# Ledger of designs, part 7: VH-VL binders against Probable DNA replication complex GINS protein PSF1 (gins1)

Target 1, 191 residues: Probable DNA replication complex GINS protein PSF1 (gins1), of Dictyostelium discoideum (Social amoeba) (q54hr6)
Amino acid sequence: MFTKTAIELIKELRGTDSIPHYNDTSIKATIDEMIALYEDLIKTITEHKEQKKEPFYLQHAITFHNSINRDKRCILAYLNERLNRIKEYRWSSGQSLLPDQLKERLSQNEIQFFSEYDKILTEYNSKVGLDLTIDPQPPKELYIEVRVIKELGEVVLNSGCTVNLNLNTTHFLKRSDITNLVKNGSLEHII
Key: E = the ipSAE of ESMFold2; O = the ipSAE of OpenDDE; V2 = 0.75 times the mean of E and O plus 0.25 times the DockQ between their complexes.

## First folded at step 1 (VH-VL)

Design n14 (framework fv_namilumab)
Fold by ESMFold2-Fast, scan of step 1:
Structure n14 (fold): chain C 191 residues (1-191), chain A 123 residues (1-123), chain B 107 residues (1-107)
Amino acid sequence: as target 1 above (191 residues)
Amino acid sequence: QVQLVQSGAEVKKPGASVKVSCKAFGYTFTGYYLHWVRQAPGQGLEWVGWINPNTGGTNYAQKFQGRVTMTRDTSISTAYMELSRLRSDDTAVYYCARDFSYGEYYYYGMDVWGQGTMVTVSS
Amino acid sequence: DIQMTQSPSSVSASVGDRVTIACRASQSISSFLNWYQQRPGKAPQLLIYAASSLQSGVPSRFSGSGSGTDFTLTINSLQPEDFATYYCQQSHSTPYTFGGGTKLEIK
């Protein structure tokens, strides 16, 4: 569905603190439905041009405007929030390299964004003679790579994320979600 | 000139360990991940693992987990790969290679390669 | 592990020919695919990264295309120095894996 498809993007982000898999399917579906709404508006105007139904045209224009603006807002909010989480990862990790698990979840454009953002930070830090991503204390590891040592199956993390922790699989997860699983030997931190 | 220079050929007996070095020249050693890739005679390329010279963090292919150890010494811009409990099927040319994705570009390509170190395991 | 399959394993061609080499991943790797050239007795050389980006210093006759699971390396108008073995490699997930290689031979 049109409305459901757009809302699913925001709902996905609200359910997790991590960077979820890029939802190309829902973004594409939302854009396709926006195009369909536009084509329907043009068809309606064309079919009724001779009847001069001014209130009818106004109502269609208002409906289109509200629907398109809502969907545009949802897509922009989704994309912007993902970019904010990518920037947060760069600051918290202090590293220029994206982990493999995180790369799997990013679009090509988001990987390019990370590269450019990293370049800007690196150049700025070089010019001012310090690394702004290095805390006085060791940088916090917001997300870490872990390997599953014990079969856990489907697990709901503290953040509300559901993840399938199958034996010998590798995952990039928020450290706070898995501290107990690492401590009990179910997950192994990959350093 | 950007270059990776590896240690010389090694001949080892089964069960022994080998340690190959890879010294970096002409760039900031801690700015780029280093991969280790091997190639058995007449065979294709096989990824062994990587090391982040800045942190000392490593990632190894599961096949080598428990037998391989990657380390580095930032004071001499040198990375090391040690492979233990050697078997005849470990006979290969071992390459170190720089990943240029670390730093300015996020592409994960191995753009600079060492000349290779032949490790022969024979009884 | 992500399995990389190259086709063909060998190809015979003449100088001036257009050659295409295919690479298939067992699961989606987005655009995280590299192409390497290896001449006998030498280390591999990076040709293409991010599926389609030409490495600095590599001749423009080399090009890469594809995304997801299906990728192609094209050499337009072969030169004598192009007769070598070519490998694709995914950098999406560890362990990083290489295709089996394609040996380009003189016809």
Scores: ipSAE 0.000, ipTM 0.432, lowest interface PAE 19.4, mean pLDDT 79

Design n15 (framework fv_namilumab)
Fold by ESMFold2-Fast, scan of step 1:
Structure n15 (fold): chain C 191 residues (1-191), chain A 121 residues (1-121), chain B 107 residues (1-107)
Amino acid sequence: as target 1 above (191 residues)
Amino acid sequence: QVQLVQSGAEVKKPGASVKVSCKAFGYTFTDYYLHWVRQAPGQGLEWVGWINPNSGETNYAQKFQGRVTMTRDTSISTAYMELSRLRSDDTAVYYCARAYDYLWGSEFDYWGQGTMVTVSS
Amino acid sequence: DIQMTQSPSSVSASVGDRVTIACRASQGISSYLNWYQQRPGKAPQLLIYAASYLQSGVPSRFSGSGSGTDFTLTINSLQPEDFATYYCQQSYSDPLTFGGGTKLEIK
């Protein structure tokens, strides 16, 4: 059986490609469980100090060992995955400063890690005379799904493409081509 | 009977390195973590780091990172602590101590006799 | 790092006295606290582990109490061999840290 709080940490990471808020509550809950398990083990060892590895004692020690190692693996997996995403952000963004939005989601130790990792990359790039993390790829043009609210018929977009915007039809178009039509109420963004 | 036996006193010049040994007797060497703790003359105890003899994994106090290396040789049940770029303030008695370390628990139930390391010019 | 503060730094007592030594952690450490005795020229020896558990072979006049941030070592009916320096140590997280020590001196 698994610790519920430790499983939730892993689920949060698997559910997103971004760096979510540091889950201090679940980490502390998992740590508290490990402390309680350790205290229970110490009590068991103390009560059975005069007896050699009897079956009950061995079974309890094995159960404790497995539970602690499971929780330890979950916490380490959670922390390591977050650090990997922080490294990926530094590599892909090319920026030495954390945005306030991202900084708000990191623990103090993770902020420190980012600073140290940035120093390593900056020093390496200075020796090479090139910053391989600079100039991230431009954002992909955003396409949105829209519904025609007012009959427009055949319309030529800025791209030169012609589309037939019939009442109540839905289309997947570049936001830049249709911004004015959404603003004037001719098209409705579908969410 | 559990016993930890350390190597003899060392006198080193500033900038040199020292390697202290700790040999374990009376228990399975790989079942317990070994920690290193130092004590400057007339001062308190200061934790240096630990080694897991089973895996070879180590963890050092930040103050010593980059200068300390802990190793072990399971064939002779011996752990080593090497401290480099010695300074006069590294003069201390260095102890090895045994702990059954789970994730966070470490009580030092047996200690070596200590090794005096003197750094002087 | 977790800072461990011991008080007093020294105490003078007579054989038969009850002596109390305090140890404070800068943050909560649950019951992950150990007490050691060090006699002059000797390695430290474990007295108490997990805040209140007496190490095998240690006289029953020694006892430990406390949890969280405040801990106490008590020696009931002090004996001549008890004049030594005592250290608390947290085992909650790395780096492991010790208190500054309390020297127990004869009056």
Scores: ipSAE 0.000, ipTM 0.433, lowest interface PAE 14.7, mean pLDDT 80

Design n16 (framework fv_namilumab)
Fold by ESMFold2-Fast, scan of step 1:
Structure n16 (fold): chain C 191 residues (1-191), chain A 123 residues (1-123), chain B 107 residues (1-107)
Amino acid sequence: as target 1 above (191 residues)
Amino acid sequence: QVQLVQSGAEVKKPGASVKVSCKAFGYTFTGYFLHWVRQAPGQGLEWVGWINPNSGGTNYAQKFQGRVTMTRDTSISTAYMELSRLRSDDTAVYYCARDLPEYYSSWDAFDIWGQGTMVTVSS
Amino acid sequence: DIQMTQSPSSVSASVGDRVTIACRASQSISEYLNWYQQRPGKAPQLLIYAASSLQSGVPSRFSGSGSGTDFTLTINSLQPEDFATYYCQQSYGTPYTFGGGTKLEIK
């Protein structure tokens, strides 16, 4: 099933240029739904294992799997976009201290992220911020932001997920799913 | 065109230190992590650690923590691995290797390797 | 530490044979698995990265497959220069770890 709570997280970000209040309620609701969907899928498989090859059963299993993966991606996209805005604030403000007003809107993990990011920028000064070719330290991020520079349309990724890669659109995708598309010039990595 | 050239063979006594160099040619030295991997005679490959030539940041395998130090000199595109308090079981060929660029490649893979430096530890 | 196990430790084969080497990780490493070839007295060379991506300049007879914990390197039609030792390596996290190696010997 399509999840309203996961999509609402992304819509909150699209509706403002600032960093909105961290939405604990919707994140928790989305995670709870993912757990419920997974439990339902396992139960359906165990109860109807004789029918796992039937078209109707197979389609049902695929739909559940896609719903779980969609919810996961929405949470990751939401969290990553918030981190990007925190980075942008650090760059635009030039300040190492987080204002109380902004601090109220961040999660505990985001406050810690700000402190760590500030330390990195201070330690490496303007060189780190200006050189986008500097490799991130391991472990590297599993997902990256890309822009489509060649119209690809609907593409099935190695993970089995389908995505619409329309010209000039940006996407937050798993690196391993799109390494070949970046290499052949179809997608452009955005740091 | 792209290559890593290492210093020559070393013979050391137990308890001594050895410093191996790895000079980079044909690419932007600060754009790629450098790894150190060793191979004892007749044995497999063992990862020692990495250095980020841009920042000087390092990460060492737990087994070598406290005995290994990795440094670099960006002015001559050279990385160094120093191993102290040498033991006979440190006898190995030590390789430096370049990590692939994240943007165009897998997470990490060692695409360019130095020729190796034999370090022999004996009395 | 993530432990990498290769099987077999050695294989005897003839030119033209198809050879398969297996690699198992002690935990899921997604597709962060590389394959290297080491000829006697030489440094290792990268063959495959990201489990299945062929490194530039490597012959198409080499292929990799697998995900999670189980991985395979296949050489479809052995050439004389392929008699070497092969290593898998996980790049999922530090410390990076290698398999014990598989020595490919002429029959």
Scores: ipSAE 0.000, ipTM 0.420, lowest interface PAE 23.0, mean pLDDT 80

Design n2 (framework fv_namilumab)
Fold by ESMFold2-Fast, scan of step 1:
Structure n2 (fold): chain C 191 residues (1-191), chain A 120 residues (1-120), chain B 107 residues (1-107)
Amino acid sequence: as target 1 above (191 residues)
Amino acid sequence: QVQLVQSGAEVKKPGASVKVSCKAFGYTFTDYYLHWVRQAPGQGLEWVGWINPYSGGTNYAQKFQGRVTMTRDTSISTAYMELSRLRSDDTAVYYCARGYDEWLSYFDYWGQGTMVTVSS
Amino acid sequence: DIQMTQSPSSVSASVGDRVTIACRASQSISDYLNWYQQRPGKAPQLLIYAASSLQSGVPSRFSGSGSGTDFTLTINSLQPEDFATYYCQQSYDTPLTFGGGTKLEIK
């Protein structure tokens, strides 16, 4: 099960085109698991010194090492994809300010990354006399934050994305995908 | 919205080559690996290989090395599998399937399959 | 190559039964095991990935367990639409390999 949490991080991103809430719980769980695996590897090598050349113990140590490398790759892929979506937001919005709804979904490091990326774009645009991030067309749909008031379970949205609308969870979804669910009281618009 | 659409059935003679296409819809073509899996009539599933549409990199099962070539055209979001020097035991339904990458190779979407019949 | 062995090759069951399908790897593959369902004339569909993670849209009566070399797919309270062939697949190393399949038939 030591790769399951990391896989769930990737799955979360692949299920949506938006930037979901930063999954601190799963990231910390994966990192804790990697630390535990590393400690087990060191213990295996140290406590079985006389048997370290025996195929059983050597293979066990190699297997644990491979597991932490795969977990690391999954975390990096998750974090990199989120940064790419933050860059896309900056280009599409043309704004230097993060809306509060999006800001609450980002980690502190991601908020800092946005500020640094914005500074680079602003300085470059200043030098060339252009604003390359000006959006010529406003978005047709607005994303809104909603809280699930009535258990709905797994729902397929009009966009084709599948979302788990579990009681008391919060989501950042296209308004058009959830208008009926907000109107019937299943979802509460958070403003 | 995500869909993989494959080319139509083919009938080939032994020694010929066949090229099957797989067109991707509803996602960014270069974000996922495409795998090819075949199934002979009444038999199980057999992995042929994968292509990374972003880089063009490939990995083939040793059994097919030297006979199979996987390519892609990013301008039309289409992947291709060409199998040469066909034998009667290559008769199978060939599927394309989407996988995240080489570490998370579970196939969440599959093409409808292409029947390739090799007959004398 | 990592060889995947499924047992049984076929199983007869009735609606409402609990069905268990086993999959064994020739070497340890950690949790890199996936399960697929294939109906006659159709492409396979993903049921479970990473040994125990249920794919979105798949009914909760399906569950997977196991680690290392021994894996199990369980269907609690079998439904009519569950009569199909089931395959396990390892994603630990290339070539990716599938089990021989288990055909679930009406008793």
Scores: ipSAE 0.000, ipTM 0.437, lowest interface PAE 16.0, mean pLDDT 81

Design n3 (framework fv_namilumab; at its last look DockQ between E and O 0.04; V2 from the best seeds 0.00; counts 0 for: pae E 20.9 > 2, placed apart)
Fold by ESMFold2-Fast, scan of step 1:
Structure n3 (fold): chain C 191 residues (1-191), chain A 122 residues (1-122), chain B 107 residues (1-107)
Amino acid sequence: as target 1 above (191 residues)
Amino acid sequence: QVQLVQSGAEVKKPGASVKVSCKAFGYTFTGYYLHWVRQAPGQGLEWVGWINPNSGDTNYAQKFQGRVTMTRDTSISTAYMELSRLRSDDTAVYYCAREFYDSSGYLYFDYWGQGTMVTVSS
Amino acid sequence: DIQMTQSPSSVSASVGDRVTIACRASQSIYSYLNWYQQRPGKAPQLLIYAASSLQSGVPSRFSGSGSGTDFTLTINSLQPEDFATYYCQQSYSYPFTFGGGTKLEIK
């Protein structure tokens, strides 16, 4: 439950190779969840100090802290993946301008990031006397649908978000994150 | 298998409101934006706006701002376009169309509904 | 708003002919241009996106070219089912705008 909204952010990205609309609603909901978890942590600590209860508050504190860190990592993974796709767009398009449909899909910070990244590429291309964004295109990352054949439990992906790979569940994951798990028979590629 | 099915023809008086529906089949409804495009009899196509069925976010052409409202119901995979304060020049076939946004940043309408004729007459 | 102008508004042709339709944008839209075919009484169908990319399932006799402000749709060896109205559309800037249409008629 605690990471549900954050996981949905990652699922949205996995559903497409394009840059989807910035999910301000889900990001705000995830941040609100983190704030609520933090407030619960503070309340737990305060109540323990006041009542001098057994250190079961440590168990609660660890649980809250782990949930907050999980949400934080998922948000960062979501934002980083979006920035990577923005960089890929700049390389593939060769353009310093954003069309309205792409601009509407980006947050203000992402629009600013594009401008800064464009300046770096433009300056570098000018120094080498070439426009590198015309030819090279970064390889497209593939997401594939897999079924869990062997119970793996909670697994941390390269993105930093955790996924529960429980027996017979189906997931849409980046191929590079799971190549070894498919090879050893733990995950089955669904064609 | 992808199909967009729209509601039936409507006849309205000036000043009334009309609500057109577009039901999606054969794909994940929340995975694709839906656009609305209208076509007056014997004339060309005019873009009205879009809705993101996942978030409920919308973007309307300025010409329709304040008169159009786009909504959706994810439980029945249906999008709606409501146009208020109707005028005779709002008479048109209204289409819903699915947006495909590709990996290179290009946007196009890959599937269209059959259209809903809205007639505004006194 | 970006104005899209199609030329000609109508063209008469025979089966087997090569037909070209032009579309001009009032300002640069780079390659953010789509072509749609509309048969009488039917909804539009996508033919070409990104100025020159052929949509899956569309016959190879259709091709698109151009960038910036000037674009063309070409139909090589016209078939009976190709007699329809064709629209260009820019997807660069809101509001998205369409050309006035080119009606392809039997000679």
Scores: ipSAE 0.143, ipTM 0.602, lowest interface PAE 4.1, mean pLDDT 84
Fold by ESMFold2, look of step 2:
Parts: structure tokens; sequence; C-alpha cells
Structure n3 (fold): chain C 191 residues (1-191), chain A 122 residues (1-122), chain B 107 residues (1-107)
């Protein structure tokens, strides 16, 4: 099946609540798969226009397109979840320093992200005159079930997945993707 | 049409090993994880573990760790589960089941084999 | 391990009745809950995934609800083919675990 490497990335995260080693190999393999699928899609379209040989051209093209989109969404979900766990570490530790054992598990871009996130949080704390990380604990639940209270229609989440948030429908979504929508009353957390 | 066809019933003595096969039809074998689930006579369902047919990676329930080995042969689209040092409480129907797992995080078993009865008796 | 508790263990009902089967998890599994039907002598078949999503080809008389720890399967207007054993299963964390089953029998 196409997209299997991307699915493995998601399964890695579901198997632990810590931050596993950055899976650069699987990410690169998934990107290579996306490139190969894109090249096959272009070939299919070109052969259809030039030769008109394939009786089910549109069905085959849609299959490649959907596989590419699923790989893209899975990679973005993997990367965003890792970033959320890095942010949760900053909150839970209250410290601006990554320990060496955690650094060993992060990519260079993720280490840079922590540094920039730390700057933002430190600057915000200074502006409001308190340290917001002293008492807070990071949420342990990664996904929550929500009901749509305000009609939002088709929405692209922070993870890159597209979802239809129709009024009174129920969805199981990552908390980090929809925290703002819950806070502003567009979604209701179902407990 | 997707189909999982398992090997026939086995009768074994305590201490022996059994190897159950599961042959896949109608889909790309390496594209989906395969799980093994067992059911003792008159009892409920118990998850044994999974294999990724593409990589050969496995994950076993702790209860079976050290006694179960899951393998596959991609050239004939067949997965295997071997259970060693059999005991009388290993008597069960062993199912293979195909995993569906999407980018939204939902995982379920959409197709099941017919089951293989393994009887362990003196 | 996450314990899955089903109730009742058996139900006697007539064709046309409405039946509700409960499933409780020992900790929150959000909506990572599946329901399977097993007819005598057959392998299980998926009915519902993600707590409430109906699998393709499953009659609309089946419905699922719940989240967190408490879930229900409802069968409206029972048909003769619905007399079977039903299992809930969590897919939130390893090892995946099943409820003890609910056997639905004809009166």
Amino acid sequence: as target 1 above (191 residues)
Amino acid sequence: QVQLVQSGAEVKKPGASVKVSCKAFGYTFTGYYLHWVRQAPGQGLEWVGWINPNSGDTNYAQKFQGRVTMTRDTSISTAYMELSRLRSDDTAVYYCAREFYDSSGYLYFDYWGQGTMVTVSS
Amino acid sequence: DIQMTQSPSSVSASVGDRVTIACRASQSIYSYLNWYQQRPGKAPQLLIYAASSLQSGVPSRFSGSGSGTDFTLTINSLQPEDFATYYCQQSYSYPFTFGGGTKLEIK
C-alpha cells in the first residue's frame, strides 16, 4: 500500500507519550515516495493527453493524488506533534535548557525551534510580570472529542489535515490543532 | 476481493510448537499490517501482536513475548505465527486480521481470516 | 493494560426490539473504540470504528456513541441475523484489549 511509511511515523508517536528519536530516515523515505507518486501522476496525465490509451485514466490519477495528500498530511501531523511535545517540555520543566539526552532525540531544526519558543515565552512572561510555567502542567491527552457549536465548514488544521466542521457534528481531533477554536466557543470539548 | 486464508486445524502436545499461516489475496500484501488475535473456546478475543509485512518488524503482547514469532514471505503473500512451548491454555482459534490505520489516528481490523483451531492436549 | 468491561454478558430479546450494549474502559481512550460482531462459527466483523462511525455495508440500525470511558452500541429493530456476540475493542494503546463480549440471543 502507498503511504505505509507515513503511517509508521504516526504509529511511532501513538506508542509513547515521550519524544522518540527524530525519524529522519522514514521522513525522507516518505518524501521520496511522494515525489515518485507525483512523477507517476504526471506520466499518467501526459500519456492520457498524448495517446488516449488508458480507459480509466481519471480513477488512476485520483488514486495517486489521494496517496500524495495522505503522505503530506501524515508527515505534517508527525512533525507538529513532535513540536507540541517539545513545547510541553518547556512548560513542564520551567527551564530554558534542553538536557543532553533530549537533544540526542531531536533534529537540529527542532532544537532551534525550542530556542525560539523559549525566547517567545520568556518575552511574554516579562511583559505580563509573571512566569506562566511555574505551576502549569502540560496536557497528557493528545486528542480530544469535540462538538461543532458554530458552523465552520471545511477547515485545514495546523497538522495539515482537512476536516469538515459542520454544525453539531462530532470529531476526534488533536487538542493542539483546535485549542483556539475551543477557547473561542466554536468547538465544545466532550468529556 | 480482499481475503485472508489460514492454514488448517492443528493438534499438538504440550511443549510442542505450532506454525499457523495466513495467505493474503486481493490486495498489496506489504501495504498493510497484519495482526493475530486468538479466541479460546467459549471465551473472548485476545490480541497477540502484529507484523509489518514490508519490513518484517513485529510487536508482541507481553504475555506472548519469548514464545511467539511472527514472520512472513512476501513472495507468496503469506504471514506466519509460530507459538512455542505450548500449554493447554493455548488451545484457541487463531485469527489473522488486516489493519486499517488512517492519518486521523483510527486503527481497526477490516478483514479477518477464517481462523485456525489449535488444540493442545495430552 | 486498559481493561474493557462489557455489560450485560448476555441479552435475550425478540425481533423488532431495541438493544443497548455498554462498554467501559479503565481509563480514557478518547474515541479509539471499535465494535465487532461475531456470528456463531464465524470470524468477527467490524461494525463501528472511532466509537460512532459506521463501517461501510453495515445497516443503519446499528449505532455507536460515547467517548472517554463509557461507550454504547445500540441496535434498533433487531433482525434475525443480529443474534450474535458483540465485542468492543480499544485501539488507543498496546496491548489492544477487547471486552468480554455480549451474547445476544433470541427469546
Scores: ipSAE 0.000, ipTM 0.434, lowest interface PAE 20.9, mean pLDDT 81
Fold by OpenDDE, look of step 2:
Structure n3 (fold): chain C 191 residues (1-191), chain A 122 residues (1-122), chain B 107 residues (1-107)
Amino acid sequence: as target 1 above (191 residues)
Amino acid sequence: QVQLVQSGAEVKKPGASVKVSCKAFGYTFTGYYLHWVRQAPGQGLEWVGWINPNSGDTNYAQKFQGRVTMTRDTSISTAYMELSRLRSDDTAVYYCAREFYDSSGYLYFDYWGQGTMVTVSS
Amino acid sequence: DIQMTQSPSSVSASVGDRVTIACRASQSIYSYLNWYQQRPGKAPQLLIYAASSLQSGVPSRFSGSGSGTDFTLTINSLQPEDFATYYCQQSYSYPFTFGGGTKLEIK
């Protein structure tokens, strides 16, 4: 059966929720198969023009055509899923740079895609005046009580509000304004 | 229920080779990278390298390039680390560790083998 | 290579105490920092990943903070089983590197 390599490519990707190493070998092998199938198909059609409607040749053409399309769909699905995971990383991590361990897994085109995607998101964030990656999920509480564990002094929050975050003081602030400060250890959530 | 089980302690002479095994249980072996980390007696942790059990691809620390070989047998969910041209300073406990790489892009070792003591002495 | 420096190398404390361990990276690693606990004669065990995320099954008295180059592991209300050696580890770039470790001993 044809398209075995393409199927394995999809299986490999489904084997993890992360981003595995880009499998250039299987991609190339699949493309080579597509080319071979196409060449064979064209040859058959050309050599048997007068018999093109005979069941044998018709079935042959259909089978090869469908196999080529299946390969194409598999490759596109593979690439699309990888890009979706890359986008998800950008949103979930909030990082504008790829760490080496992730960059190592991506193709050059994917690395470029990430850079362009990052630029678009960064530009949009700047335009609207907020960071959409800070809290992608709707919080249960709009405001939270926090304690300052690192002296920051006067700070202008994302909302534009100015607050004095002095050591050991407590504040009731909007979650969206302080998520990064909680993550970096400047503030702690008071439960 | 995830578990990594390593082979037993080894005693080798300088210049010899050692091959340590790590068998994985409780998860899809080919779905996670495996790393090797060693620890000399009374010392800290040192990263050796990783292997992709699915493809067999590897990445070694520069310090071990040319001396370390990581392989796997998917049929028995087992990874191997072979270190050649052993020296006295290779004496250490060698650990295999499973890499977890989440959707947020963070990588950490969530499960470790029990360790394999390798002693190199004349 | 990224150098990871832990401080202190050793600390003595009593049950119930609050303990803080510092880890510094030679360059920014953002939040790609993990903390491990190693008891004598045992393999390391993951405590914190992504600088501040608590691993499932780890007691809430453990917490991590920091980003960039400076990180902190905090143990609130120290328990007897917490006396061990702690390691930070960066996962930002290869080769992965660990801090020198901090041995937490009973006072």
Scores: ipSAE 0.024, ipTM 0.596, lowest interface PAE 4.2, mean pLDDT 89
ESMFold2 (binder alone), look of step 2: mean pLDDT 94; pTM 0.951

